# Ledger of designs, part 4: VH-VL binders against N-acetylmuramate alpha-1-phosphate uridylyltransferase (murU)

Target 1, 242 residues: N-acetylmuramate alpha-1-phosphate uridylyltransferase (murU), of Caulobacter vibrioides (q9a2m1)
Amino acid sequence: MSQAPKIAMVLAAGLGTRMRPLTNDRPKALVEVAGKALIDHMLDRLVAASVETAVVNVHYFADLVEAHLRAREAKGLAPRIVISDERVQALETGGGIKHALALLGEGPVFVANIDSIWIEHAGAAVDAVAAAWDPERMDVCLMLASTTESLGFHDTGDVFLSADGLVRFKDAGEIAPLVYVGVHICKPEITADGPDGPFSLLPLWKRLAADGRVCGVAPEGLWMHVGDPQAKLAAEARLAEA

## First folded at step 10 (VH-VL; from k2 with heavy chain S55R)

Design m4
Fold by OpenDDE, look of step 11:
Structure m4 (fold): chain C 242 residues (1-242), chain A 119 residues (1-119), chain B 106 residues (1-106)
Amino acid sequence: as target 1 above (242 residues)
Amino acid sequence: EVQLVQSGAEVKKPGESLRISCKGSGYTFTDYYMHWVRQAPGQGLEWMGGINPNRGGTGYNQKFKGRVTISADKSISTAYLQWSSLKASDTAMYYCARDWGSREYFDYWGQGTLVTVSS
Amino acid sequence: AIQLTQSPSSLSASVGDRVTITCSATSYVQYMHWYLQKPGQSPQLLIYDASNRATGVPDRFSGSGSGTDFTLKISRVEAEDVGVYYCQQYHSYPLTFGQGTKVEIK
């Protein structure tokens, strides 16, 4: 087994349009869920997983995000923070990673969406992904959840998982049992051949999956996507019950 | 015609090692996952694990993980299930079953291999 | 692991009778499959994806259900239908089977 990545790409450059009015005066990353900023929920998970460096892309209200991160870093509550500046243009998931390639360095990295919050039932989910990571077998390892153990994600699911952990994306019209829940390990260089500008990882994943290079793991837990104010409330309700 | 032919019955003692086999024919062996399913005497079916014969990747039921090894030799279209140290509780009928690959239903089954482990 | 409980565990029917077997899951199951193991034989696929008959399966067999509750029906049971029926889920690993329903003919 390969060592867990020590570097994470934290995707915090989204506009958070769907989070309005909560994002009228702040970036999505700083919207609080259960009294904690979304980005802090993720950073806590990454710190727990012994991530040493967090590359964070910033765009909407970039200065606020950066200030927040620096403050947390100064308190020793975050990995070393490296800012990937996307103030000029948001580059989406794939574009963001590509833009940050020099910052991410060589080797596998965690990639984390800040809008994913979860409750763990059987150990650290991030560790499960790390444990499943095998650079010889895969270029991407997705954190997955059952559609019934996730809130706010695609109800019809995203992927199928084979016994050996191989991921197959659903075809049009299919219903899959598992959803991608916003965290994965990848070889960041897979984004190098992407276009300049914004692009999604999904088409890239689909191509890699067709070559058998995308794997996944579905640890036990409850995953919540915080994409709008209602989802925020739902997440808070679930967290309160935990 | 698709056929899965398993190795013959085994009588073993506790602590002994064992490998049983399942040979596929009538189809492209590497295109389909092969699974192993156990059935203890008078009991139901229990999934043990599976293998991608093309890539060699395996998955296990945690109940059996570490005690059994699933492997395959695609050159002879054969899957294997092996124990390093058998227990009396391993006494069962063992089936190999082909998986269509997308939704994990088993459309073809071997005839079964009876493994008896007793002192 | 998702547990599957079949009902009944056993039944005895007359030729021509309607037989209904249910499979209840402890949690949501996206895909359920059914098998028949005839006496002294290997299991054989009957229904896949809850309601699709496998190749060669007579139309007297039907499957239905979703979520946590699934049903296998035999509209007119025949002597050759004797055996143990199993449901099997594909939603999460490990793959699991029901405990089986033994069908006998009077």
Scores: ipSAE 0.732, ipTM 0.886, lowest interface PAE 0.7, mean pLDDT 96
Fold by OpenDDE, look of step 12:
Order: C-alpha cells, then structure tokens, then sequence
Structure m4 (fold): chain C 242 residues (1-242), chain A 119 residues (1-119), chain B 106 residues (1-106)
C-alpha cells in the first residue's frame, strides 16, 4: 500500500455566487457552517489525515482568505499554507491544479473542495481514500457517497463503481448510485496537458476512466454539499442532530 | 453459447488448502467480470467477491477478505477461488457468475462446485 | 451492508395462480435484480434493473418497484416455476441477496 499524500490542494478560489447574500462581504471559504468556516471544516479533516502542506488557491476576497489561513497556521490549526494566486483569473478545478503544479511538487496529492461537509460513521473518510489509493492501478481515486447518504449533490448521481473499484461515469439519461463528494487523490501532473486557463477536471476524469485509471471508494457517512444559503441551513441542522 | 464450467466436487479437512476453478467459454473472457457466490447447505446466496479478468483487479466481501483469494488466468479463460486454510464453515456450494461490470447482475452461472470440509 | 428481506419466505400455489413476491431493502436501492434457483440447479437471472426480463424469460414474469420496495410477479404460475427466488441489490458493496422465497406447487 502506498503512503497517503502529505500535500493537499484546497480549492477555495470560487466566487460563491450561489451563496449570496452570504458572500457579499466574504468569500465562500469563510462562510460559517455551524460556527466554523467552510475551509476550516476541510482543513480539520486534512490535519486529522496528517497532511503537512495545504496549497490553497485564492481569487475572490483573496486577502481575507490568506489572512484567515495565516492565522490558523500560526495557531497550529492548519497544515503549512502555500497560496496559489489566482487573483487574475479563476481557473476552475483542473486549471487550478495545473497552475499550482510547481507548488504541489512530485507525487500524489489530495484535492479537496471546501463545499463538502460530512459526518463520519465508520472512520475517517479521508483515510479510506488514502487506503484505496494505488498509483500503479489508478491516476485518480475519488471519494464517493451513495446518493442516499448525500445532500445537495447531483440528484441523479455521478458514477458507477465496480467490484474492483473502477469508476464509470454515467451516460446521459442514466441514474447512478454514487456521487463525487469533492475529495480525491490524484497525480496532479494529469492536468499538465490541459488547456491554459480555466478548465474542469470532469472531461479529464472521463478520459482517464475510459482507460481504467479512475477508481473510487465510498466510505460510510453523510455528505453535505453547501452551495447555497438553504444548503447551509440544512447542513447546520444535520450537524446539530449528530 | 456462453458456458461457465466449474471444477469438480471437493472433500477436504480443516486446515487444508484448496483452489477451485471456473472456465468461461463462448464469449470474450476478459470483457466480463467474474464473481463468486456461495450457498451453504439449505441456505441462501452470498456474494464473496469478483474479479476483472482483464486487469486482475479484485473486490471482496469483507466477510471473506483475507480468507479467500480470487484470481484469474485470462490465457485459459479461467477464474479461481482459493483458500489457504479451510474451515468446516466453508462447506458450501460455490458458484461462479459473470457480469459485465455495469449494473452487477449475473446473467450466466456455473454449475457449482460443492466443497465439503469435515474432520 | 444493505439487507434485503423477502416476503413471503415460502408459498404454495396452484398452477395458474398469481404469485407475488416482495423484496424490502434497509435503505434505498438503485438497481434490483431477481433470480430463480430451480431444485438441484444453479441460479438463473429472471429480472434485471427491477423490471427487465432476461433473455428467454417468459412474459408471465414481471418486476416492478423502486426505492426500498420491489416486487416480482408471476401472472400464472406453472409447474416449472418451482424453486427459490432471490432478489439482489446493486447500490452499494457488498452485493447482497434476499433470504429467498421458496415457491411450491400444490
């Protein structure tokens, strides 16, 4: 078994337009859910997984994000923080990773979307992904959740999972049992051949999946996507019940 | 015609090792996942695990993980189920069953291999 | 693991009778399949994806349902339909089967 990545890419460069009015005066990363900033929910999970470095891309209200991260870093509540500056242009998921390749270094990395909050039922979900990671078999390992164990994600699911852990993305019109919940391990260099500028990981994943290079794991838990104010309230309600 | 032909019945003692086989014919062996399902005497069906014969990747029911090994030799279109150390509780009929790995239904089944483990 | 409970566990019917078997899951199931294991034989696929008849399966067999509740129906049971019927889910691993429904003919 390969060792878990020690570096994470934390995607915090989104505009968070759907979070308005909450993002009128702050970036989505700093919107609080249950009294904790979205980015801090993720950072706590990464710290628990012994991630040593977090590369964080910034765009909207970049200075606020940086200040927040530096403060946490100083308190020992975050990994070593490295800023990937996207102030000029948001580069989306794929573009952001590509832009940060020099910062991410060599080897596999965690990629974490700050939109995801989850309740764990049977152990650390991040550790489950790390445990499933096999660089010989895969270039991407997705954290997945059952559509019934997730809130706020795609209602019709995203992917199918085979017995040996291979991921197949659904075709148009299909209903899949699993959703991607915003965390994965990858070889970041897979983004190197992507276009300059913003691009999504999804087309890249689909190509890799066709080659059998995308795997996934579905740990037990409840995953919540916080993409709008209503989702935020729902997440807070669920967290309060836990 | 698609056929899955399994190896013959086995009578073993606890602690012995065993490998049973399932040979596929009438189709491209590497295009379909092969699964193993057991049925204890008078009991229902229980999924044990599966293999991608093309890539060699395996998945297991956690109940059996570590106790059994699923493998395949694509050169002879054969899947295997093996134990390093049998237990009396391993007494069952074992079926191989194929699917193409999309929605995990088993459209063809082997005839079954009866494994009896007793002192 | 998702548990599947079939009802009834056994039934006896006369030739020509309508037979209904249900399968209830502990949680949501996207895909449900049905098998028949005739006496002394291997299981055979009857229904896949809740409602699709497998190749060679007579039209007297039908499947329906979604979510947690699925149903297999035999419109007019025949002597050759004797055996144990199993539902099987594909939603999460491990794959699981119902406990089976034994169908006998009076």
Amino acid sequence: as target 1 above (242 residues)
Amino acid sequence: EVQLVQSGAEVKKPGESLRISCKGSGYTFTDYYMHWVRQAPGQGLEWMGGINPNRGGTGYNQKFKGRVTISADKSISTAYLQWSSLKASDTAMYYCARDWGSREYFDYWGQGTLVTVSS
Amino acid sequence: AIQLTQSPSSLSASVGDRVTITCSATSYVQYMHWYLQKPGQSPQLLIYDASNRATGVPDRFSGSGSGTDFTLKISRVEAEDVGVYYCQQYHSYPLTFGQGTKVEIK
Scores: ipSAE 0.513, ipTM 0.819, lowest interface PAE 1.0, mean pLDDT 95
Fold by ESMFold2, look of step 11:
Structure m4 (fold): chain C 242 residues (1-242), chain A 119 residues (1-119), chain B 106 residues (1-106)
Amino acid sequence: as target 1 above (242 residues)
Amino acid sequence: EVQLVQSGAEVKKPGESLRISCKGSGYTFTDYYMHWVRQAPGQGLEWMGGINPNRGGTGYNQKFKGRVTISADKSISTAYLQWSSLKASDTAMYYCARDWGSREYFDYWGQGTLVTVSS
Amino acid sequence: AIQLTQSPSSLSASVGDRVTITCSATSYVQYMHWYLQKPGQSPQLLIYDASNRATGVPDRFSGSGSGTDFTLKISRVEAEDVGVYYCQQYHSYPLTFGQGTKVEIK
């Protein structure tokens, strides 16, 4: 019925200002955790889920990101790399996907931040998202984690998940049990009618969720948002224990 | 142009009820959350709570839970802050502030409503 | 609740001075926001997510920091920059603000 996406949009265009001084001379995507660049952690997870092509947006230190990815390809490592060039203007998540529509082709895609690292307790988390994907029932499927089983994310949460996998975004001042951890599947054409230039996916997601078109899964594991130097050290400590 | 226009200043006695309002214009009111922030005379800013006008869902700072009610009427793009029984300690400036729903930063603020509660 | 302590509590500056304001949290916060409340006005957003200038905010304002320690800088202060500056966290409820830093221009 449904097929796992073979293409991923990998979001590497951010300035990484909270990661300073580590990002004074490199983009956040190339900051290392346990000796391995953040983007490589994510690319390896996507390859394990059979992703064949990563469309990677670039902006801050774009030449360094591109050189790194070409070196990875030169070593024979999957996936194939296509650059979505945002050197002129960073476009945020929604703008970045819209800008890359021609590169993403037809059909659903993974979308992944580069700053999520996790330890799996029961099967591959990216595969769990793909297994839940049903384009007849949803336009977006989010990878989620419990706030109590995660590090580096805010304590107040993002979403609730119904028994049949539907997402509800929390109301103002409400505590939710789950956070979005930076990986999802979507129909990329949901961005087509968005504004030219920078825009966030979040308002679009909220409208789609109100129509019952946003689903999610919360695979078991430990999830780490590597957003600043303290979070990097915490993630390294946890990986050393695993 | 985004604007948040609040109701006028109020002078009340202890024990009286009060509802103040905040009308949003220049944007889709139900796409954003609305929060209330108070500032007692000579003091800093204190978050009271917020509402999702689309769903009516609220969240409160525990300090004010049970003391105030936050509500909204989306048909007229208006949020409300209400007391059933005012105290002298409720004397403060009250601001409404808009939150786009991700990281609770307040990008637009109302002009404030001064509430004075005295005998 | 996460408490935010600003330093200094007040300062006087001459036009053209560099001004530095710090905000220290009692525990880890993911992001910090900054506001200016000019005399007789409501607060206005200056910096969100620790370092992003809000729309219309001049480039003399900058923010930095992570974890528990955050900084707001004004590279060359102007007369219109008078007022009280507040930091704010959203990492945990209740949302909290720093106690404020009053900036006077002499």
Scores: ipSAE 0.765, ipTM 0.896, lowest interface PAE 1.1, mean pLDDT 93
Fold by ESMFold2, look of step 12:
Structure m4 (fold): chain C 242 residues (1-242), chain A 119 residues (1-119), chain B 106 residues (1-106)
Amino acid sequence: as target 1 above (242 residues)
Amino acid sequence: EVQLVQSGAEVKKPGESLRISCKGSGYTFTDYYMHWVRQAPGQGLEWMGGINPNRGGTGYNQKFKGRVTISADKSISTAYLQWSSLKASDTAMYYCARDWGSREYFDYWGQGTLVTVSS
Amino acid sequence: AIQLTQSPSSLSASVGDRVTITCSATSYVQYMHWYLQKPGQSPQLLIYDASNRATGVPDRFSGSGSGTDFTLKISRVEAEDVGVYYCQQYHSYPLTFGQGTKVEIK
């Protein structure tokens, strides 16, 4: 029986320009929703799924992110924190994982954005992704949400999911029922052959999906992309109703 | 160097068919979506639809659905826009535009194909 | 369909002026992009996702905003900046453009 990853790559290097003015003096990862930093919302979800180590990339206001995470550790809160330093150049998702390969070690890892917040309606969503992970069948397993059960995401969706869990990315101008919500499991070595420097995972995912190596799950819940100040206020309103 | 090269200007009569082309080079053609955008004389930009050249899957602005066909031949890195029966109102500049498949912005555009439909 | 209204529809500026163009959407937009179409040319991407400059775009161009209200600024306009500026949304299909803002340099 496959084990859930104990290591997560947490993507906190973004400039957060859509969050201005809230990000004028702090990175997006430290913007608060309902009194709690975005990165802490995500770290708490990962810890609840038994993640022991978070490799966190840093760039914009990197010293503040690092200080925040060390303060979290000082309070006795899991997980252990390892910094992947991108102060010189932001590397995007693919470049960030490639840069951190030595820190991520052997085996599959979670990869998480910091700007997805959700309310679970049945079971722990991160556990559902881990339960679906099978390295013989897949290189990537995406956490997905219905476009009708999500806020702050575009209406057109990202992917279709077959009955046996295979992902197909939508075609140009096509409406899909599911959106990627910023958490996945992957074999991090899929990034090793990517370009040096910044690159996105998306082209790699599309190639892997064409080979049947990308799977996904859509746990029940309400999913919120906290991409701008309006989205932050909307997320706070929904959390207050929960 | 990414380059999108479109076929030359066309002068047609109402009722005639037409296919215009857009050839991509300097990148892996099947990794990107291709869209068509029209601009009627003196007017703004209007999205017509797009294609995933890898799968052949298309999506259309409802305004143009049934009026045009978008297709691609990945073996020669070329996308097409086709009318079976042109109208005078189809007179416009037509651009192909590349979309890498995230956030739907168009990072490279063809030079445009002017289509003139008149008696 | 999400309608985008740009303001102003046209303007005339002197070299060195600061130019501000706004784009208002009829409903929430996750992604907004900006293009320049210089006279006789195809459109060119300037800004994607509200504030990210495309490759080769000078730093005098900046974008901001979120939700329904977005702004493009040229801090010091140059003669080569003449043309029509368009915003474009991605939140819902069909993809839509604003009506355009014509910028002339006097």
Scores: ipSAE 0.782, ipTM 0.896, lowest interface PAE 1.0, mean pLDDT 93

